# VHH binders against p49116, part 29

Target 1, 238 residues: p49116
Amino acid sequence: EGPLLSDTHVTFKLTMPSPMPEYLNVHYICESASRLLFLSMHWARSIPAFQALGQDCNTSLVRACWNELFTLGLAQCAQVMSLSTILAAIVNHLQNSIQEDKLSGDRIKQVMEHIWKLQEFCNSMAKLDIDGYEYAYLKAIVLFSPDHPGLTSTSQIEKFQEKAQMELQDYVQKTYSEDTYRLARILVRLPALRLMSSNITEELFFTGLIGNVSIDSIIPYILKMETAEYNGQITGAS

## First folded at step 1 (VHH)

Design qA8 (framework vhh_7qbe_3)
Fold by ESMFold2-Fast, scan of step 1:
Structure qA8 (fold): chain B 238 residues (1-238), chain A 119 residues (1-119)
Amino acid sequence: as target 1 above (238 residues)
Amino acid sequence: QLQLVESGGGLVQAGGSLRLSCTASGRTYAMGWFRQGPGKEREFVASISWSGGSTYYADSVKGRFTISRDNAKNTLYLQMNSLKSEDTAVYYCAKDEFLGYSTSEYDYWGKGTRVTVSS
């Protein structure tokens, strides 16, 4: 068998909406997030192993892991997104809401804790200096997760996940040969992705841009888009 | 130009039920219901995310009120059960362009619909 990922799968370039507004608003945040989501799904679609699983399995996998892929994408693209600025603006808005007693304090606390966990994750990845190859393999590991409820072809999915893990190990050992524990430090970051609420992610980043439809509902549509239609979404040229 | 139009208010007996609607003429995101009773400041009642997957309620209405939406109809609903005299107020629907989290005021407000709960 050839490698699971090629050099083309390392390239992951987010094109931000331009210009950035003077004041952050729902439209800018959600369009930026939508572009990252579309880029992430296009990345997944381009993997031959993913295509080989078939449309039904592909839809089920992405529905199960979109939040993990999206969060990895946020970490990878944090600088180009000015993610810290976006999150700081949201936190400031929520802190003012707590003081004015306008919304449920318990819900605001949950959202703020989610944002802090997201910031911690992105900072840990930055501190580890995760490179493009490592991000590509981490995304593949979460994409090919055989342990989500309702999946079919779990044996084949597990095979692709193991292949991703092996290729990541080979890459890290070759590229960072002097750092014996680097792979372990990288892999122990992944479980935190499953502790992040997809509902809170949806509310923070997608609260009105995708036709007032849930992310779960739009996933099959995005995966079936022709390349030209997809490119229009990620560049805003549609 | 976005317009929010509330309807469904009226006179109802204590212990009764009433359903409020709010129809939007344009694009909506997260939305909420607020109310202002006689001689009181405007207070939060309930909010709902654009997908309907997340809802939040004021402690005074938890278990009695249910917020829902029909995005195909651009309509927000508030089902009010076990109404109390303290629920007497003008009810407003509102939209916040910034994630639906309102600190002091929402960006778009309706004119309100009056609910009177008699003893």
Scores: ipSAE 0.011, ipTM 0.300, lowest interface PAE 9.0, mean pLDDT 82

Design qA9 (framework vhh_7qbe_3)
Fold by ESMFold2-Fast, scan of step 1:
Structure qA9 (fold): chain B 238 residues (1-238), chain A 119 residues (1-119)
Amino acid sequence: as target 1 above (238 residues)
Amino acid sequence: QLQLVESGGGLVQAGGSLRLSCTASGRTYAMGWFRQGPGKEREFVASISWSGGSTYYADSVKGRFTISRDNAKNTLYLQMNSLKSEDTAVYYCAAHDYSFLEGTNYDYWGKGTRVTVSS
């Protein structure tokens, strides 16, 4: 059997809306995040092992892990997105509002805690200088997680996850032969992804979604999109 | 301009239940319920995120009230159970237009629906 991922799965190129507005707003953030989400789902659906699990399993896996995939994508594309600038603008706005309204204060606290967790994760990945191959296999490990409630085909999913882990290990040992503990440093960062609230991610990045839909409701449609439809979404041509 | 219309208020006996609805004329983000009782300041009751995944409640209503939404119908709900005389108030629906650079306040308010709890 061949490798789980091909060279095409290592390439992960986010095309940002242009130009970036002078003042950041929910619509620019949402468009940027939507492009990353679409890119992430298109990446997943292009994996032969993922396709082999069948449509129902594919939908269930992505619904369970989209926030983890999206967060890995934010870390990988942080420079392209100017993520630090986006998060700094949000934090500055929230800090200015903190003494106005108690209800706003509770909301502000939840959002700020999520932003701090996100910044810490992205900084951790940046310090390790995670390369494109490593990101691809970390995404595969997250995607092929057999432990989400309600999944079918869990033994097959676990085998694909183990294959992803093995191929990552082979790559790291070959490419970073002088750094004996690199793989361990990378893998211990993954549990933090499960502590990130998908609801707060959705509110931060997807509040501007047209059609009044949740991420869970759009996942099946994105996974079924024709390549032409997908290209229209990520280029903003539609 | 966005319009919010509350319904479902009325007279109910202590221990009873009521379900309030709020229909919006268009898309809304985060939404909430507030109330103002006789001789009192307007107070927070409950809020819900735009996806419905996050909810918050005032301590006085936790375990008794449930906030929910149906985004396809542009409708917000408040299920009120185990009603007490102190729940007597005019209940207001509020919609939140979250701008990361302009504030997290409720931008749109309904005219209110009256709830009276006997005894």
Scores: ipSAE 0.000, ipTM 0.193, lowest interface PAE 10.4, mean pLDDT 82

Design qB (framework vhh_7qbe_3)
Fold by ESMFold2-Fast, scan of step 1:
Structure qB (fold): chain B 238 residues (1-238), chain A 120 residues (1-120)
Amino acid sequence: as target 1 above (238 residues)
Amino acid sequence: QLQLVESGGGLVQAGGSLRLSCTASGFTYAMGWFRQGPGKEREFVASISGSGGSTYYADSVKGRFTISRDNAKNTLYLQMNSLKSEDTAVYYCAARWDSGLYEPSEYDYWGKGTRVTVSS
């Protein structure tokens, strides 16, 4: 029985690369993003319900939702990452690419729109003052999405999503009892995550690290990584 | 401009049931029902997420009312069972526009309301 998530799953601590460079560069941005992605994957694989679904289902779920988990992680860790500074550096790099005629106007528009959507999402989460428990359960809701094409254990996934939704509802109702609309305001933010392009996220945050290899192709490797290797990259909370 | 049209209000006896509908002119994310009774402020009744996967209810209606939606028809429903005289009010449909491009924190669109009268 028990809760879907334990107190350990509420803890989500990102440790940035050190030392911070005097001027931001693509390598530092990719390293920071990779740490967040690894932290998010380790978080998911540590959930007993997730483990119970089996390796093939786990891989399919994360391939389908990694961009949603990553975006929630960006919002949650925006202050630690100095996300606004990182986005400004990306924009400056993109502006230089425009001046060198390396990108089409249509592509630049798509990328700028994505950055704007990301900023608005992070601002909305900050405005709502989403806490660590709420972030953990929002990540669980997107992780246990039964509606992605090709999934085989959809009834089990749906039950875990419903459990996540119910536990979030119970938490919000008890913790924010005077704000009867809070749960609704939080949950309506989630559909926006599916409208953000995973391809553009990959180009903005991961191009310098993985070259022409898709994140989808490295997900199985990350999920199977030894615990010692995870611990070497992911700093524990204290 | 998004338009919300409520229907289904009327006179019903205590202990009876009534189903309210609200049709939106386009897609919405969160939707909810609010009501305003005689001599009272407008109060929350129930809300539903854009996907329909999550619902929240005011304590006064929990277990008696059920909110649901049909996104293919852009229609919101409120099934009201075991009605009490205290449920007498004008019921308002409310909706939010939220596509990840602009995310208001409050309900943006309101219908004109439908009157529900519960006789003793």
Scores: ipSAE 0.000, ipTM 0.094, lowest interface PAE 18.9, mean pLDDT 79

Design qB1 (framework vhh_7qbe_3)
Fold by ESMFold2-Fast, scan of step 1:
Structure qB1 (fold): chain B 238 residues (1-238), chain A 120 residues (1-120)
Amino acid sequence: as target 1 above (238 residues)
Amino acid sequence: QLQLVESGGGLVQAGGSLRLSCTASGFTYAMGWFRQGPGKEREFVASISGSGGSTYYADSVKGRFTISRDNAKNTLYLQMNSLKSEDTAVYYCAAGSWEELLRKYEYDYWGKGTRVTVSS
């Protein structure tokens, strides 16, 4: 069989809303995050192995791992999003909320700890200088995780994950041949993704969801979206 | 123009329970409950995100009060248990603006309030 991912799956270009506002606002952050989420879902949907699993399995996989895919996307697109500026604005807002007693101190601490974990993850990935091929394979490893509860076809999912791991190893060994431990340094970053709350990610980045619905509730609709509709969502075109 | 209408207030004995409701005339994002007792400033009680997935409580009400919402009815609820005389106040429903996450919490819409009196 051919490779799990092709060069088309390495291309991951986030188109930001234009114009950029003079000051950050929740609409801009939510639109940017939604575009990244849609781009991530389109990326997953374009993989032949993912399509081969069938609709029910596809939906279950993405519902289980969307937060991990989204977080990897945030790290990969951190500069184009000005993510550090967005996170700094959120932290400033939370610190002001502590002074005004508008939120529980325990909840503010929980949300700030989540932001710090996200910043640490993105900084680790930046320090490792993760390239586009490495990001594509890390996303594939996360996507084809056989260990989420309730999954069907777990043997097939596991084989796709193993294929992703092997192709990443081959790429890293060829491209970074002088750095014997690079793959190990990259892979030990992945467990941190499982420690981040999808509920807090949803609250921080997707406050503008239509009908007050959760991300996992809209995933089936995004995955079934026709290419023209999808392109409209990621470019803002009608 | 969004309107919020509170209901469910009344007189209850200490240790009793009340359920407050707030119905919005249209879509709301984040919503919350505030209260103002005699001779006191308006204080935060509880808030809930648009999806209902995140809730926040003032320390004075944690374990006693539960905030919830029914988005199909555009209705916010506050279940108040183990009421104390200190809970006597006018309770106000508030709806937040879309920019509240990035700035100080700004509640653009307020109800006229519903009075809760807890007898000693």
Scores: ipSAE 0.000, ipTM 0.155, lowest interface PAE 12.3, mean pLDDT 81
Fold by OpenDDE, second read of step 2:
Structure qB1 (fold): chain B 238 residues (1-238), chain A 120 residues (1-120)
Amino acid sequence: as target 1 above (238 residues)
Amino acid sequence: QLQLVESGGGLVQAGGSLRLSCTASGFTYAMGWFRQGPGKEREFVASISGSGGSTYYADSVKGRFTISRDNAKNTLYLQMNSLKSEDTAVYYCAAGSWEELLRKYEYDYWGKGTRVTVSS
């Protein structure tokens, strides 16, 4: 059949909450993160191959890779989000918790290391000057990962991943013909995504949003949400 | 099972203000207010995202009503200003996913309602 991704899948525009407060509070951070999460999930839904896997398999895939997709989204939208400012704000909020002795020393270390990893990853992607097409294919490669436990239709998922990889290769060869090792340089960034804890990401970005509810539990609802409804959410935010 | 308990309803004169509260037994991603007037169907009033950063209002209450929430207390609020006789209704608290709020009528959890009467 046709290509895995089309030009329509390259567009990835995040709309931030407005107005931006002078001080980035937990609510603003959580809302921003939520919008990115929704955008990422709905992006996945827009892929015909993803739709072809069925609702159950789709849910399982997203549950397995949402943190990686989210992180790629952070990197891609880092400028629009003022990610450095957000991360600084998160650290500041954590300082309050530290002062109140709410966190163990080990936990503090883990969280701070996670923030460092996020920042380094995003910086590395910026240095590589990854474009919208490359991000789209990288997200597809991450999305169609067959190596997660409990997945059905793993053979089909693997085929889609291979197709994503091939299309990325073709794109890079065509667009960056003088940079022989660009593809390899890009792909070697992917392992860094697996080093990041989904639990810590959830805690940092979503605690104020979902409380005791897990991202895992809300993913099915996000995936069932109509795109028009999502757009309505953005426009209706006041 | 999540329980929702509304409070704050009562009699108020036209032009007056009233604040409704809804206490949830647990946290939900999204919450909203609905109302049902005499002889009318239940209608959407307002909804709010999990973080409280996004709100949506019915046109009939926009500019007059303000929805807010305190996640630490698992409490939803509806500040009603400039009340009109047309606002007379039983107000219901609803909780569910964001998708449910956007669809306006599909919520997982409902309160028993609190009556608001606006006298002329």
Scores: ipSAE 0.016, ipTM 0.344, lowest interface PAE 6.8, mean pLDDT 87

Design qB10 (framework vhh_7qbe_3)
Fold by ESMFold2-Fast, scan of step 1:
Structure qB10 (fold): chain B 238 residues (1-238), chain A 118 residues (1-118)
Amino acid sequence: as target 1 above (238 residues)
Amino acid sequence: QLQLVESGGGLVQAGGSLRLSCTASGFTYAMGWFRQGPGKEREFVASISGSGGSTYYADSVKGRFTISRDNAKNTLYLQMNSLKSEDTAVYYCAAGELWSRYPTDDYWGKGTRVTVSS
């Protein structure tokens, strides 16, 4: 059996392409987001339980939860990515556009609501001071979600999710023994991930690097990449 | 400086089809099509996000027009079907600023004329 996650699964190091430019740059943002997406999928691929479910199930799981994994990754890597600076610049642009009546107010409201939900989520995680072990288990809980439509092997997926929940509980009880309600405060943050639109995430973060191809369509390709090919993408050598 | 070049306009009979293209000198975030008929202000037609994952249409063209893009070629397309005399206009390609699906400044092409005959 063994634990669901090892210490190697706690390590989640985003390698940024270059120092953040002095002005917002779509190429920088999209490249950074793509690196985070690749890192998130490589993280999932490295889990033995995930591998054991087989290729078709792996593809279906990641297609169903990539936005949740990506959002957790944004929260975890917010500082290295300077996410607050990126989001603040977007919000300022949208507010100025509303005042000048230059953009569709309806669509601006939809995008701004998404940004506010994302900011609220990241702020909640930061306020809770979520550590690397907690992030790893939260990612495992969302990855092994048995309730997505069209999934096979749902009983095995549910068992892996329950194992992730048990190991998170053990970790929190040992590490934060004096904080009786910490686990509950962490877990109630997860439903918010499903309120965020994957289409708006795709528009905000993946506009320059995936062309006319949806994230859904590239997932099987990323999951099949060889380790050398993945390393080339992550380190910028390719 | 960003340059946008439209092509594909022409004369077509009502009920016919045309495909417009717009080639950009470099990558653009969001792109869209606007049109200006005789004696009218420019009006929105359709837009597409940088990834192509989100598209938006004016009510007058929904179901008839399809916007798409090929980012490898820096090219935007507008497939126009079931054309009506009301669609007669100069069609302009526009690039949106960062985080915009609509043009907000002078990132406009010179336009391509579409004339729909009776």
Scores: ipSAE 0.000, ipTM 0.171, lowest interface PAE 13.8, mean pLDDT 80

Design qB11 (framework vhh_7qbe_3)
Fold by ESMFold2-Fast, scan of step 1:
Structure qB11 (fold): chain B 238 residues (1-238), chain A 119 residues (1-119)
Amino acid sequence: as target 1 above (238 residues)
Amino acid sequence: QLQLVESGGGLVQAGGSLRLSCTASGFTYAMGWFRQGPGKEREFVASISGSGGSTYYADSVKGRFTISRDNAKNTLYLQMNSLKSEDTAVYYCAAWTDLSRYFEGPDYWGKGTRVTVSS
């Protein structure tokens, strides 16, 4: 028994690379994104319910949902990352490519559509003024999704998801008692996360981190890191 | 210095298939295929990310061509099916090794391999 998340699991502090370059570049974007990814995986790994599912299930869950967790993290950390500035820089490069016929219109279109969806998601979360507790429980709901193909222990995963939903409901009803429909407005935002391509996210934000390997390939290694190694990654250890 | 070596070009009948290969002498972040037909400018055909997770295609080849890579061999492939006379071109392998150019254009180019599709 006890709550699914403690105050330690609500804390989500991103440390940005310093100093910020005068003009944004792919190296800075990839370093910032990798720090957020490591922070997100460390957050998931720190949850006792997640640990209780076992290493194989943990790997399968994170492989299935890392893009959803990462996107929630982008929305939560949008201000500290200056995400709007990063996305504007990418859009500027893509618009120049269209004008010069340097790249396929299909590639540019797919990337632009992805950026538009990401901007809309982050703007909707900002408009709803989602707080740290709400973000923590939304991430837990996404993490404990029993409906991904190939999962074992689906009944236990579903119970943890239901517990996350119940604790979010309790929190919202007590904290925002005057806003009867707040929970519904928050929860209807989650389906949009599954419309965003993990492959395009990988290409935009992680080319500098992964080189010629996939995020799926590195997830087991990140999840096996000691806490000190995780902390080193999110603070930019050499 | 990075070298890109294409192979697999030749003469094929319309409706036929051909597989192009490109071997890179070193590491690449992304790779792709471009082509230049007679009297035309060079155009994009397909690209693939370093992991192979993202692929992009020109509208004219979508559903007919498949790009893939074998990172253990540093080799890029283009499987071309249902070939049309309009696919006649010199096909160039290209690579991105500089992240600063990721959204601009490739850093390195092969010398090209000729594909001729007869009607």
Scores: ipSAE 0.012, ipTM 0.390, lowest interface PAE 8.5, mean pLDDT 83

Design qB12 (framework vhh_7qbe_3)
Fold by ESMFold2-Fast, scan of step 1:
Structure qB12 (fold): chain B 238 residues (1-238), chain A 118 residues (1-118)
Amino acid sequence: as target 1 above (238 residues)
Amino acid sequence: QLQLVESGGGLVQAGGSLRLSCTASGFTYAMGWFRQGPGKEREFVASISGSGGSTYYADSVKGRFTISRDNAKNTLYLQMNSLKSEDTAVYYCAKPDWYERLGSSDYWGKGTRVTVSS
C-alpha cells in the first residue's frame, strides 16, 4: 500500500568534509567516500519496505549491492564531490607509482580500467540528465535485487524491485512524455554497475581505512546505528 | 614531511592498563595503531577517522582497547585495558597511504614497546 518511496527519499544531499585540503590525499578522499556510503545506507534504512525484510536480509542485501549504490551516489553527487578532480588525483598517483616501481604494472592497469568504467558511467548519467526521482528509483531497483547469491526472502525482494520498476516507469511516462525511449536508455545503464569490482572501488575510495578493515565488516554496524549516532558520523566531531 | 612519535610503552602486569600516545608533526586525517609481537608479523590494532567519528578495532582487542584523538594537539591515543600476555608487542602509529591497500605499507613512527607480564 502506498508508494515504495516517499518524497523524503528523493532528497539526497552530501555534506563534504571541510576544510578541503590544498592537495587531495587518501584521507580526505576516504572521508568524503565514507560520508557518501553512510548517506546511502541511511537512505536505504529509511525505506519501510527495506525495514520490513528484517535485519539479516537487510545486511545481506547491502553487502551484495553497496558498490552499485555507492557508484550511483558518485554519479548523482559528482559535482558536489568534484569527482573529476578526485579521479584525476588518483590517476596522477598511479602514474607516479609506475615510475617509482612501487606497484605492479598489471595492478595499475586493472585500477585504471576501473576508473575508465566509472568515468564512462558518470558521464552517461550526466548526459541523460537523470533527475532526483529517477536516481531514487534506480537505487531502489539495485537495492531490491533478488538475484544475489545467498539471499533469503527472494520473492518479497523481487516484489519490491518490481514495484520500484513500475513506479519509475509511471514517473518517466508522466514527466518525460515526449521522450519514448528515455526509460530504456536509463535502464540499459544498470548492468554496467555489476561489472565494476567492489574490491577496486574499496581500494580507490577507502584506502584511508587502516589495516584489514573491509566495507563488508562495517555494513552491519552502519545499518544498526541510531539516528543520533548516524548524524554524528555525517557531521563529524561537532 | 610528516613525523610520528610514539610514547607510553612499558612493563605492566596482566589485567593492568596502559595509555599510548602518538604525536604528529602536523594535522592528519585517518590514523591507526599497529603492533608486532615477538616472532609475529605486524598486525592491525585500531583506527580512527580524521573527525574521530568512526573507529575500527581488531577482534582481539574489541572491548579492551579504545582509540581516540585530540586534533588540537595533533595527538592519537590508545587506551589499553585488561592487558593480556599476548598483547606484548612493539606498537606503531601509522597513517594510511594508497600503497598500503595496493600491497605495500608505510610506517612513520619508531614504535613504543609494551611488555605484559603473566
Scores: ipSAE 0.005, ipTM 0.277, lowest interface PAE 9.9, mean pLDDT 82

Design qB2 (framework vhh_7qbe_3)
Fold by ESMFold2-Fast, scan of step 1:
Structure qB2 (fold): chain B 238 residues (1-238), chain A 118 residues (1-118)
Amino acid sequence: as target 1 above (238 residues)
Amino acid sequence: QLQLVESGGGLVQAGGSLRLSCTASGFTYAMGWFRQGPGKEREFVASISGSGGSTYYADSVKGRFTISRDNAKNTLYLQMNSLKSEDTAVYYCAADRFGWSELPTDYWGKGTRVTVSS
């Protein structure tokens, strides 16, 4: 009966680790990415509709969509993370190293294509000036995706996705009433998220993960994490 | 400071097998193997991403060598099968500071010698 998301679900505040180092390193990237991933999972956990689907469905949904949620989070938090600076430095380094060997060149092209797709996505969201309510509903649309293989309760997931879409439409029509095509411009950006490789995202942003676990293996533990322990991860408290 | 220690080198007859290991003093990112044969330049052999999801091989070893890693032990492996006299070299373990490179070259071990007799 009530709205899918409350005003509390619009708040999405990433607390960064120590100031960006002068020399780019994997530690800064991994720590920043891990904080964003933990914030994204905590955001999902806080949604009553998500909780209502039950633990097994919650784990399956997040395993299927974490890369899409993470990428939306990167776009939303791009300024706080100085993401454009990080990606530009990586691209510049990769372009310089392409002269080393043909095998390195193939790898560099694959990673550069992923980074360019990510940059294009983040730039498109920035140009559209996507606000906090729009990001919250886009994340909900991605989270409540009924079409991933192996999901149960797909009819209930679809109903939550439709509710997210309707609430986004109502918000955009009310807030941006003079821009009749804004919703369409926003929604056509979403398919690009599914074309981005979760394996490349994991290798680029999470290669320094604490403990020897993949993203798929840690998702159930993050979803079960105590709030205090979770806050320690996203704020850097030891 | 990251340290890499190779082991498993030795004398083996052509057509035989060896498994090389490289133990890191801490967590590593992308890792790989390079080799330098007598009178040759140092050349790339194989590499593996930090997650283990991607592997790359030089054309000369593809189908014969398998790279793998055990991140719980901070250890890199190279399983070498169907060894040829041309595989005779000092094998070097390398690790990358950044996980997005195919050619990890930031840190180097001291090498382990492999001799393949005909």
Scores: ipSAE 0.000, ipTM 0.210, lowest interface PAE 12.8, mean pLDDT 82

Design qB3 (framework vhh_7qbe_3)
Fold by ESMFold2-Fast, scan of step 1:
Structure qB3 (fold): chain B 238 residues (1-238), chain A 119 residues (1-119)
Amino acid sequence: as target 1 above (238 residues)
Amino acid sequence: QLQLVESGGGLVQAGGSLRLSCTASGFTYAMGWFRQGPGKEREFVASISGSGGSTYYADSVKGRFTISRDNAKNTLYLQMNSLKSEDTAVYYCAAKDWLYSGRSEYDYWGKGTRVTVSS
């Protein structure tokens, strides 16, 4: 059987909205995040193993893991997005919201803890200098997670996850032969993704979505998009 | 520049109901309603987050007024129930075009719509 991922699945290039505003605004942040979400979903749907699971399973998998895929994408594209600047601006807004008594102390604490976890995750990935092949396989491990509640075809999903883990191991051992423990350092980062709230991610990055539509609601639509329609979304073409 | 247009004001009897609308010419993040009664300073009434997931109310209107938004229509609403003579005011729509401005003030304001509650 051929590899789970081809070289085309390693390519992950985020095209940012242009022009960049002088001051960051929620519309720019939402547009940037939406492009990353669309890129992540298109990446997943292009995998033959993913397609083989069928539409219902594909929708269930992506609904379960979109936040993990999106967070890996944030880490991979942190410099392109100027993510540190975005997060600093969010923190400044939260501090002002405390002063105006517009958010409960518990809510502010939850959001601040989420931002801290996100910063820590992205910093750990940057420190490890994760490459494009490693990111692709980490996304595949996350995508083919058989342990989410309500999933069907769990044996096939498990098989594809094990294949992703094996191919990551082979890649790391060949490419970073001098670093015996690199794979272990990379893999121990993944459980942290499960601790991050998808609801808080949605509020931070997708607040500007038209019609107050949830990510859960748009996932089936994105997964069914024709290539031309998808390209229009990620490039800003009409 | 972002423009806000209020509508729905009018004369209503005490204990009655009225719904105000505010349409924005473009995207807004946080939005709110403020009011100014005769001989009074402008005061906060209610606010809503960009997603609509969080709402805040002045104590004087809590339980009587409901703020909501339809982001597909760029429209903000204020449903006013159990109206009192003290609610008589010009009601102003206000908007922030950015969540993370680092400022508490609203950046954009409508011209207002008049609500008169008669006894």
Scores: ipSAE 0.000, ipTM 0.188, lowest interface PAE 10.9, mean pLDDT 82

